# Ledger of designs, part 8: miniprotein binders against q9h3h3

Target 1, 235 residues: q9h3h3
Amino acid sequence: EDGFTAEHLAAEAMAADMDPWLVFDARTTPATELDAWLAKYPPSQVTRYGDPGSPNSEPVGWIAVYGQGYSPNSGDVQGLQAAWEALQTSGRPITPGTLRQLAITHHVLSGKWLMHLAPGFKLDHAWAGIARAVVEGQLQVAKVSPRAKEGGRQVICVYTDDFTDRLGVLEADSAIRAAGIKCLLTYKPDVYTYLGIYRANRWHLCPTLYESRFQLGGSARGSRVLDRANNVELT

## First folded at step 3 (miniprotein)

Design C2b
Fold by ESMFold2-Fast, scan of step 3:
Structure C2b (fold): chain B 235 residues (1-235), chain A 84 residues (1-84)
Amino acid sequence: as target 1 above (235 residues)
Amino acid sequence: SPEEIRKEIEELLKKAEELLKEAEKLFKEGDPKKARELLYEVLKLLMEAIRLAEKLGNRELLERAYELIRRAWELLLKLKELLK
């Protein structure tokens, strides 16, 4: 039931977007405060709905770090949704290329690398590494889910400005790897989120554009990145 | 049984649509916080409806659930902009 799990996580993420966020904003907060903030709010201990035993007494939807240069731009989401309805009724094929063109037309270009980890030391360590990379300027913005009431894995999302900029997407992957992350990563454009493309979608589209696997080999280490939309290895 | 599962899906979809319409009305009438609360319940109902419709293999019910999710996401994005 991986398809159900992916859709469940996506629906929870949408609901979480509307609850309060715990934010370290490097645009207004000195970088020297980051380590204390990370110690105060480790993702494995921050609870989704608040708990007397956790750092938070109130609900938390996301724990986020904004880089110094972060400037949010979601594009024309309303225009995208109207065009999507027109596309569905047009009889034209719904493909990764068609969705890409829709996203470009409406300037809905952001996307994110996703990693799923069990609550615990490895999650907190991975998040700390990502957060430091954001504050130091190697990544632009990232967020991590709080611990769910029912348990299960938590997700770290690392955003890039433009999913059509392959070099930028690959540079973000490299920065994630440089931060010490070795787990499986998948890349999803935000246009897929806005249009409801999840693992078990009705158009049989792959819900992610790229997949990154850690490779440790000889004198070099890095990642093996697959373009899942075109079934081509990039590295 | 398949018939009982179909009935359960129909009831979930009906409840989700009723709550979604109420949430859309509350958003229009200037009560975004109540709209948000109803939208959380809509999402929960739709997640369960999809799970059951996939297990049943009923494409028609699955398509109805997808349409309601699309409307729910449209409202969620509007609420996100308004409340943040």
Scores: ipSAE 0.013, ipTM 0.355, lowest interface PAE 7.7, mean pLDDT 82

Design C2c
Fold by ESMFold2-Fast, scan of step 3:
Structure C2c (fold): chain B 235 residues (1-235), chain A 84 residues (1-84)
Amino acid sequence: as target 1 above (235 residues)
Amino acid sequence: SPEEIRKEIEELLKKAEELLKEAEKLFKEGDPKKARELLYEVLKLLMEAIRLAEKLGNEELLLRAFELIERAIELLEKLRELLK
């Protein structure tokens, strides 16, 4: 994921969003069915474009779990994209503050904690823990990428509804740690995803706002969280 | 060789543009699912073209690939709205 590949990574992400999703929806499905669903669709075996030897014969963009209180709100993405084009044409500096302002104006507030794991048992176990936390109400919604044809790491995304609500972002981190997750986490607002802000972007922006590292015995949270935009330790 | 790599990139870009035009036509004619299938092929061809153009260090070919990626992204966004 670099600057040169930012455009086609954005295109690939949009394609995944448009392909069918495998969803466990706790709003309509009893929690008792989760374990069977997780066994049927382990993310290390679900293939991005389908394979007769995998759990899916047809393309799958994402594997997702919706919590009982999940209420999708993308905000005004069309207005955001129009404003983004106007901003680029205006010659005004493109900074984290400017993007935050655009996001607030267009109510594109959701964001996500990201973890990247190699395909295998550890990924499937981590996803199962996250999925149970969502169904039990400790997290709102999460998704995990299927296995790519070329292989490589898969990503688990754990969403919060407002990236400007720092306490809500930290609460989600805490819940992820309580689910037994010990790997590095980074937090990315969806506005950055919609606008194609990835590693090595042409505006030289850090593509994530927060970073969480697991820490043994040091705090009740189980992690240290850094605000990368302001270079301030929050925990 | 650089000459062979350039020829390969030109063929990838040509095929991607042809498939992208077909996807745009299918979108307008009311077949968004088939348009999406073709866009996957477009993206695969463009990703390879970009990789080779970067290796070659050819700015003109990179810009042509980026223009096609931009058109593909625009169509993908329209399809995303339509297929909700």
Scores: ipSAE 0.000, ipTM 0.168, lowest interface PAE 17.7, mean pLDDT 80

Design C2d
Fold by ESMFold2-Fast, scan of step 3:
Structure C2d (fold): chain B 235 residues (1-235), chain A 84 residues (1-84)
Amino acid sequence: as target 1 above (235 residues)
Amino acid sequence: SPEEIRKEIEELLKKAEELLKEAEKLFKEGDPKKARELLYEVLKLLMEAIRLAEKLGNKELLRRAMELIYRALELLEKLLELLK
């Protein structure tokens, strides 16, 4: 059900954000320590709520890598949420365009490329590639979810500063591909996350702006990128 | 058994509601840090209750968990803004 799914996902995301994060911060930690950190905290083995048999005894919400130039800017989330309530009660059309305007007005511009992978060597290898790209300055910041008690796929999130900057979003995709990532990627603006808009929502909005598929055989960019909102292939 | 799972969900929901009321009180009394800690525990309990209710297929228990999740998320939003 739409309402239930959105509330459940929002609750999970908020709980994870409030729990401690395992962070490799390239602003304060030498790059030479990254390999040891990755070996100590492979995401397939780090458990969400802690386990004596895992690297962590305490809960972990996210495993993250911050690049040297990382400077968080979430914008005016409170103003965004107030404006969203006003929009809902105004009778004005709720479209991707109006949501984009609210995001711009309140400077809530960040977004992320997402990849979902089963726990195991492929997840750990993908995360290591992304983490190295962040530390080397090719990407700005990334995080990966820990392993849930019941298993299921884990998510790697690779952030960009401005979802309205198409070139920047595509450059991040290229850097992800250059890091050796071959799985499906989808791009979601954080404005949708802050407003609790997920795949199943009452407004029938698609929170995914772009989809990237690995292309074998010599694409200069390494991928085919689809603008899902307009159904236009960009690369 | 389904009966044991139902009782476990009931206990999770009862504990979550009690802690949520305490978190709401602490927020009003000016202790947002302690309210946040309790709200975090509320969310953990409710996520487990939802998981078990989905596994059991019990729509009434799921509805009750959803109501508490909504209240918890409203308080969490206020606390995250305040504790920036």
Scores: ipSAE 0.000, ipTM 0.272, lowest interface PAE 12.5, mean pLDDT 81

Design C3
Fold by ESMFold2-Fast, scan of step 3:
Structure C3 (fold): chain B 235 residues (1-235), chain A 84 residues (1-84)
Amino acid sequence: as target 1 above (235 residues)
Amino acid sequence: SPEEIRKEIEELLKKAEELLKEAEKLFKEGDPEKAFELLREVFKLLEEAIRLARKLGNEELLKRAEELIERAEELLRKLEELLK
């Protein structure tokens, strides 16, 4: 990896966030319309830049479902970025604790469970389950990436309001498992995304806080969750 | 009517279960590509059954569809491992 590759990846991520989104917003749309919307826009068929042969002719950055109680709060991202620049200029050690403190100070608390799946019916089925859980109130908000021209896996992101609220993070994991999801999940706070920790992590920080693995039998919870920073099993 | 929707869901679930059993048999008999094709159809039928069961508000039919989806996903996992 080199600096050009990291810059290109960051530009692609920014473009996706700024391009139009296909949104099912349960705050303004009756829940009864969800199944038709899911059938119209299966993520394995929605193309990133549009294709006359796909459900979309124009670019789509993300496919998202907002729950009835969804109230977005990105916090003070500008203040976070200014503090991050000051921290880097100071020469102080950059650690998970320092990043956590910056996030708390600037109210940038949201985070997400990530799952990566190949394009196909398994992805579409997983997304439908997550979307229904969001509309039914078990989860707050979720999004899934469209299919890229290069192929490769697509990502489903399931958000929680506060990455420092461990119980809330674990309850979201339980709801995802209850929706029928069996693949590996990793949890990443949005502060890491805003600061580019996923791009070129020269500080050797683990870019995720938790991992969840499906467990067949034994636990009623349905998963084993590991705290990556402390190397402690939580479930 | 609710009765007509319930009948439609039951027909979708019955067809999905029959195709799933056939896909499981083909997997065991060494025809994973044909099993995969049938599994695709199973998922299509189950998605429609779930849609109608949620619209009807019938918890039992929804639970039956979810159980078949779990079973179909397990077969899918095995097929994906085998086709590598």
Scores: ipSAE 0.000, ipTM 0.097, lowest interface PAE 22.2, mean pLDDT 81

Design C3a
Fold by ESMFold2-Fast, scan of step 3:
Structure C3a (fold): chain B 235 residues (1-235), chain A 84 residues (1-84)
Amino acid sequence: as target 1 above (235 residues)
Amino acid sequence: SPEEIRKEIEELLKKAEELLKEAEKLFKEGDPEKAFELLREVFKLLEEAIRLARKLGNEELLKRALELIFRALELLRKLEELLK
């Protein structure tokens, strides 16, 4: 974890994206099959490269659930990367606003809520709740990392179509909370992932746009969502 | 032992560099799909090398692995441009 470079994290992400995924696709698979699929592939037991005793004999990059209405749109990632190279060469300031503008210009708008959990029952339970919310239509798509060979925390990613749509981002947060999730969540636009903006980036940018903390209030349950760049509470 | 781990890392790095050179050659010769397949294997080898180098605490081997990662990412960007 500590000391990982942005290049190392980007390389790991690319390798995982290129390897096979275990997918429950609600567009083609009945919802009644989800519980059996979750029991077959609990993320705490699925190993990154296939180990004896794990449910997988082959490498798995991600475990994913696609909602019935899911339609992927990555935008113009090549145009984004070319513009990023030009921006770095230009000597112009690199700020969250500049990256937002590049993302909008190239239609690279998707983003994700992230939660990091240790391998075990809590991770598997959280993933099952998220997967159910996706199949039932409260969320669009989600994925979870397999268990790493060296150990460490696993990540659940819950995607939204447009990181500039604050209402959509907040609605996804509410759906995650309604699924029983109480841990810290952070929101990262995919443009930051494509451009290698991680915790120790050279531009000193915060690698996430929002954070969500669970709150209890009377009979209602909700969260406090903070805009990290502007230090403004949204809820 | 630490020495056995060091030799394992060096073998992983050697295999990754050989496959990366072959992928670069395939890209130049107009076989981007096979180049992409080899790059997938390169990333797997480098990911393991980095894991072991960090565990060993060997900064020189980690640096070599990261140099190959950067080179592999440059080829990946070119392949993604070509294949889409």
Scores: ipSAE 0.000, ipTM 0.246, lowest interface PAE 14.4, mean pLDDT 80

Design C3b
Fold by OpenDDE base, second read of step 4:
Structure C3b (fold): chain B 235 residues (1-235), chain A 84 residues (1-84)
Amino acid sequence: as target 1 above (235 residues)
Amino acid sequence: SPEEIRKEIEELLKKAEELLKEAEKLFKEGDPEKAFELLREVFKLLEEAIRLARKLGNRELLERAYELIRRAWELLLKLKELLK
């Protein structure tokens, strides 16, 4: 991914966050209805702008599943932004440690595992596995991008509450692997998104904190997780 | 042609900047809902501009699009706090 891919994906994500979402909320909808909902709205067929013949007639930004324990908390994003502007003006060195401390101070701790898949059966099957894991309480919340007009790769995002909790991040990786997902995963804290920090940023900050690779016959987790900042394997 | 694609990108960026200025004005005037609607269109225009600029391999046009994205993001963060 070139430095420009991250900024484009951010613009796409921001535009999508402003359009209506297709949501299955396990807090209000019986788990027994999940299979019918997945069949009605397969992500490979749901279109971003409601194309003719799609399951949706109107624009859809995201398809999402909320677990029983899901509580939307974004922390103090305004305070985070103000502190970030003040830090830039101060001329002080900016490090991954600096961003971690800003995130902790303002309670902006959410992060996500990301996977990119081509439209089709493999994507819909992967999404169904993730959606079940969310409804069963193994994961808290996930979303998938709808199909673009050009048929490009779709992204599944699986969230964790705290990117500083290594155990929670690793447990989410294990749950994703248990759902049958074998592709490459990357973990990104949301604080990097809120501050506009992309791969080719002037501070040389890497927005990818972890990388997970599937492993046959390896650890009980079925993956190897690399800390990208320290270049250390965690599993 | 590459020249036609360049012209299309420049028109998209111009329109995105005009709508962004209008959204910023509406926000200051106390109409955050209309500002949000315009901002949605700004991001759609910038998405298309970036797509085309990548296809053309034009770094200058990409940098202009990214600057507008940063500015649009600052407005979005302010709007999201008011529309909660």
Scores: ipSAE 0.133, ipTM 0.586, lowest interface PAE 2.5, mean pLDDT 87
Fold by ESMFold2-Fast, scan of step 3:
Parts: C-alpha cells; sequence; structure tokens
Structure C3b (fold): chain B 235 residues (1-235), chain A 84 residues (1-84)
C-alpha cells in the first residue's frame, strides 16, 4: 500500500513470527480433529492482538498446520546474514542470481506460495482447503495471518522445502489448485524474507520468483506458472 | 465526525510514542522481555491508528504512524538477537 515501506512490512512480519502461533500439528494430532480445529479458529475471526470477543484473548502471530512428514530446516541464517552484509558493502550487483547463490551456499532453501484474500468466508474456505491438503499429505506445511485491525487482506503461505527444486514448487502449485484455489499465487523464497526483500525494496528486485494464474479449458494442470526472475514460462 | 476521529488517532499515536520510549528505556536497562511486551502494544496501537488515518484520508497522521513504526522496527531488530 501507499507509504508502506519494506521496513514496515519486515517489522510486522518479524513481530508476528515472534508472537505465539496457533498450530494444528498432524505429527502429534489425529487428522479427525482438524475440522473442529478449523471451526474453532477461522482466520477471518482470529485477531492479531487478541480480543475477548474473538476466538483468542491473547496475541496470535500466525495460524499454522504442520503435515505428518514436515521436518523444518531453516539452514544457516546467521551465515546468510553475514554474507549479505558483505555483499552489500562489496559494491557487487545485487540480483536474483546472487541471492540464489547465497541461499544455496548457506542452505536457506525453503520458500512459499502466497495468496492474499480479504477477511471473510472465501478466506476461511480457502484456508480450510489448504489445511486439509496439508493434513492429507499433498502439501507439507501452511500458515495464515490473523485478522489485522487495519482491515487489510490476509495472507496464506504454503511452504516447500527447496525453492531451487522447480518440480517441487510446481507440485505444490498443483496441490493448491486441486484444493479449489483460483486466485493469483506468487512464490517467495524465504531467503528474500530473511533479507528484507519486500515490495519497494531499494534494489528494485521483484519480491517473488514465480507467479501462478488459474486457467480452465485446455489445461489438465489448472494453472500457468511463470518464472518472473528469468521471464520463462514453466507450464 | 472527522474531528473526533482525528483526536482518537492523535491519542493512539501519543500513547504509542510513550510506550515506545518506555520500551527503549527497558531495553537500555537490560530488560528485553518487558521491552518486547511493550513493543507488542506499540504495534497494536499503531495498527489501529493507521486504520483510522486511512479511513479519514489524513496523510499527515498516516505518515506520523509510519515514522513510529520505523522507530519500533529499529528496536525490534535490536531485541531479536536477545530474545531467541
Amino acid sequence: as target 1 above (235 residues)
Amino acid sequence: SPEEIRKEIEELLKKAEELLKEAEKLFKEGDPEKAFELLREVFKLLEEAIRLARKLGNRELLERAYELIRRAWELLLKLKELLK
């Protein structure tokens, strides 16, 4: 939005990551309990800082679902940060390619498909579909932002473990589409999040690597995926 | 009543700045956990101020809220390493 800088977006994301999360963890909770959990914590009703009238009285940073096979690996974020500081002071061009190389070197490989939806039934329905796909094993892990008082759109993040594995990224897209999602999706590697690459960044980088658009008719896949960094159609 | 909304925004911004100053003081005094608790309240107040300022269409108040968010973010960066 107008006036929102990369720093403001980074601050809000960091605060959310540090606050408590509401988690359905399929590694320790039976799948049969998911529907009740989704009914208890619809993202359109869960408030960012708590409200006695909402499902939560305490702050919630994220609402998340972990799949049975989910095994998190953040890589060497400390080494990535040090290398990033060095790159910035070196005068070398900062490009998607140099960031990709930093991510590979430091094993910071995870990334996520993003969808932005207004609070309401469509958001809750989309989240329920994604959550079921995670618990059923078609996706690894997902999270959704709680309702902010600002009244802006909420974001659903669907993670993959390696953004350089294009097949894995495309398989996640297919699973999202199979869950009934038809809105625009964009894919962001976590290295961009750790380095503060949001819209209006000072390096003029596109903050996402891939874009997925829904389409019907001649497509068995249900979507067209574009590599935005290299301007190459993947599907 | 645009004037009443404006006063509400100004009260939110004033409260946010007071709590931010207290959080900065607590950080300097070696109490990062309490600093973060106050910073959470700062973000909550600023989020409401931004919502109201956008509805009012008041660029000046919106920019003042963003200035406080920038300052809060600087403190959050300092707290991140301590509150792992």
Scores: ipSAE 0.032, ipTM 0.389, lowest interface PAE 6.2, mean pLDDT 83

Design C3c
Fold by OpenDDE base, second read of step 4:
Structure C3c (fold): chain B 235 residues (1-235), chain A 84 residues (1-84)
Amino acid sequence: as target 1 above (235 residues)
Amino acid sequence: SPEEIRKEIEELLKKAEELLKEAEKLFKEGDPEKAFELLREVFKLLEEAIRLARKLGNEELLLRAFELIERAIELLEKLRELLK
């Protein structure tokens, strides 16, 4: 199940990015209003298309929280795509190292921790914990998918500014664990989405760089983080 | 039936490709707003095609859907620059 989620999530994410967002922006809204906003728009009740009886009457692509330090910077995505097309035409070997170099060159460095949760109290509680961590400055930005008609799993995305900064990626994992989240986390760079590199791609590239598993009584971080590319534990 | 699901996926992919070509044309003609509206429908069709192709376990149809997503993302980035 988890393997096919990456491409579906990419198409869903692109479609959802084009619909209106429900946003709490900590740069313009007092932190004291967060609890009322969370109560008004619980992710398990907000519907993708504004179904009757939902908190939203209009379609919602994402529910998002922006921290005080959040700055939207997507880098040069067009230059990245052009360089990627030229690379494919050249017939040169394509490796994870090649993608990392393209990402650095074009400043497309954002990535995200992903978690999948069933609709309900556990999802809303997890989202509330993440939203507080963002408003308190422990995380920069997060978003959660609204409820689908079929009642499938919802995704929470927690962003980091640089997927090449291992320390920043690990600090975000620690903040997510400190918010009380115990599920499996996977980390994916946005560059893989922009280049159409999903789990079953023709280059056999893995779009997941890291996995985090919760650990009771373990390291100060409360998780074990695996580097998937090198098959090495980082914690 | 598996054959009916395959046919449905092929129809979704065909419609997605037709709408994508129309969106690309509208973009070139200087109507980025209409191009954006069509592109939204393209992503919805591709989402459903991917869902069904996974259910069927058909890698060929999955790869075709991914190729259309790559083209759709390229157009989306061009549109975002104009609509900012």
Scores: ipSAE 0.058, ipTM 0.510, lowest interface PAE 3.5, mean pLDDT 87
Fold by ESMFold2-Fast, scan of step 3:
Structure C3c (fold): chain B 235 residues (1-235), chain A 84 residues (1-84)
Amino acid sequence: as target 1 above (235 residues)
Amino acid sequence: SPEEIRKEIEELLKKAEELLKEAEKLFKEGDPEKAFELLREVFKLLEEAIRLARKLGNEELLLRAFELIERAIELLEKLRELLK
């Protein structure tokens, strides 16, 4: 456990979003260039703030791959934040249902499957698999964090466009598993991220909607998915 | 030694505070892009200070780093509104 609060984690995330990104954009770059790009920028070697000994001398906030059909739509984040402020001052109960309603009203629907891996071969291999799935059209968009100076694990984020579309979320999980990923995955709607709601929050909300665990041994589905909100196994 | 690590943390915190003051000034003078560049360096310095303070087990130095982070967050929120 570290001494960082949810506010400090949010600030680190905002700084990363504002810093330059290394992007492979399949909408404008031929798929044949992906392997060379992955070899040039393995996430275990790309440093957050740059280092003459790394692939980057300048800061990098995220390493990302955009699919050919990717169309950015963050929704009305400003309207969401204003409505959130009004909700807090109203005294109305803050529940998963009220947050879902705010997200739908303001079209802040995106969400992501998260995996945390230590820097090294397994991280780079997992990222390469995800990046290929994005470029080949099985996933829409993904990002991986650069290496912090002794910050521990790095995160791979695989986005879906609508967290309320359960089938779409499960299809993304299947594509991640088909790419060879075997670690624990958790799914978080971006509405929780934009509102600064993390694991330890005063509303006692679970920002994780789904959890996926790799299943060994010939399952037609490569994983078991749990609905964290209702504590029910979906697969 | 613990004394050498403490001195390194003190220098990191001093440099971070100096750059944060400069970033705040640049924001007020109408240069948010340069303010953000300096703020990025502030977060880098504070990340290292926190790492070393935890290794040293010094809660007072860790608290000082968090006070500077809170101040940097206030500026980052203002810059976020303007730059994106």
Scores: ipSAE 0.005, ipTM 0.252, lowest interface PAE 10.7, mean pLDDT 81

Design C3d
Fold by ESMFold2-Fast, scan of step 3:
Structure C3d (fold): chain B 235 residues (1-235), chain A 84 residues (1-84)
Amino acid sequence: as target 1 above (235 residues)
Amino acid sequence: SPEEIRKEIEELLKKAEELLKEAEKLFKEGDPEKAFELLREVFKLLEEAIRLARKLGNKELLRRAMELIYRALELLEKLLELLK
């Protein structure tokens, strides 16, 4: 039942954002404490709703690492949502360009590289690499989902400040690859998340702007990045 | 207005909770198909409540909606196992 899936995803995303987060904040915590924190809270063992015997007894929405230079700017999300409602009631077409303009107008510019991994040592190793890159200043901020009750894949999100800044998006991809990540990455602007636009949406919009695929041996960059909208390889 | 939106959210949350209680009762009484149908309606109401609560910026109404979402998800997981 597709309706249940879309509503479930929206509800789970909202719940995760509202529930407590486990945060390593490099702005206030010495970098030397990171390895102990990663050992205490491996994402494959941290449970979404708490479990006696896991690292957490209470719900955890996200496990996050904030870099030393991280300065959160969510923009005007309320203004964005009001403009979105006005757009839906207008005769104007809803297109990627229209959403881009709404995002720019309301300064809702952040976006993220996403990777989905099964719970286990590979996930924990990938997260440790990303977390170290954040604390060392190669990335700005990242988060990873806790383990779901059903044992599904977990997601690592690596954020950039401005999805319209292609160079910044590509630099983040390079840093992720340098951290040892080899899986498929997809990039999604947060404006799509705030407006509830997921893969299956009534406007038939693709919320993924870029895909990154690992390259073996040939590229100094370590990855091939595809512009999904134009089907053009950028690297 | 913000007050009118708040009243709308309260009405959506009240309706969702009433239907969720009925779905829980139907599950206990051995009518999982009807419980599943009511849960579908519960999620529709909660999606709208969450949308409006986010628009209003009201964290308490969002938390109340999330409490009902968790409760509905618990029932849904039990129903999905049973209705495999």
Scores: ipSAE 0.000, ipTM 0.219, lowest interface PAE 13.0, mean pLDDT 81

Design C4
Fold by ESMFold2-Fast, scan of step 3:
Structure C4 (fold): chain B 235 residues (1-235), chain A 84 residues (1-84)
Amino acid sequence: as target 1 above (235 residues)
Amino acid sequence: SPEEIRKEIEELLKKAEELLKEAEKLFKEGDPRKAKELLMEVIKLLWEALRLAEKLGNEELLKRAEELIERAEELLRKLEELLK
């Protein structure tokens, strides 16, 4: 159902964003402290709402690593949301192009590569690789979800500054692959997250712009990247 | 140096394997809490060994680390199911 699922996903995302984050900030913390921090807070063991048997006794919304050069710019999210309400009321078609234009107008340009992994050593190892790439300057910023009470897959998000900069998006994919990541990746602009564009959205929009699959050979990038909207391979 | 890194990886893998065997024994002998404590230490050692093996580019050490990781993950799955 179109409204119900999107509303629940948005509420969960808002709760996680509002709860405390565990952050390794390379702008203020020496890189030599990263390995100890990763050992203290493996994402498979950090619980969403706290547990005496876990590394955290208090709720944790996200576990994040900020690169030395990271400079957050969320744009005008309030203006974006107002424009979105106006668009829905106007009767104008809601298309990828229209959402892209709203994002550009309001400077809501960030986006992220997503990977979903089951709790366990492979998740923790993937996160450690991503975190090291962030601290070493190959990626800008990343976060990973804590372990949910009910279980299920956790998500690693690797951010880029501008989803309209295709080269920058592809360079982030290359850096993720260079960090040893072999699982499926999908790329989602934050504007889609803010506006509630998920799998079963009522506008029938694809919720991601790109898909990356690991390739065993024949690619200099180590992956095949697909433009999902145009069904065109970019690599 | 590459030789120093190789020695460090071999020491990490040896310690991880010893502790993993002890954790497996504790699990079989009915001490799942202590088995899990040792397994968490095993995972830390294997994590570091895998990182160093990848940086060194040593396929043999990388494969050994991956094999121990698979074994550790299997025990972790059993312990998490039991300790619910």
Scores: ipSAE 0.000, ipTM 0.230, lowest interface PAE 15.5, mean pLDDT 82

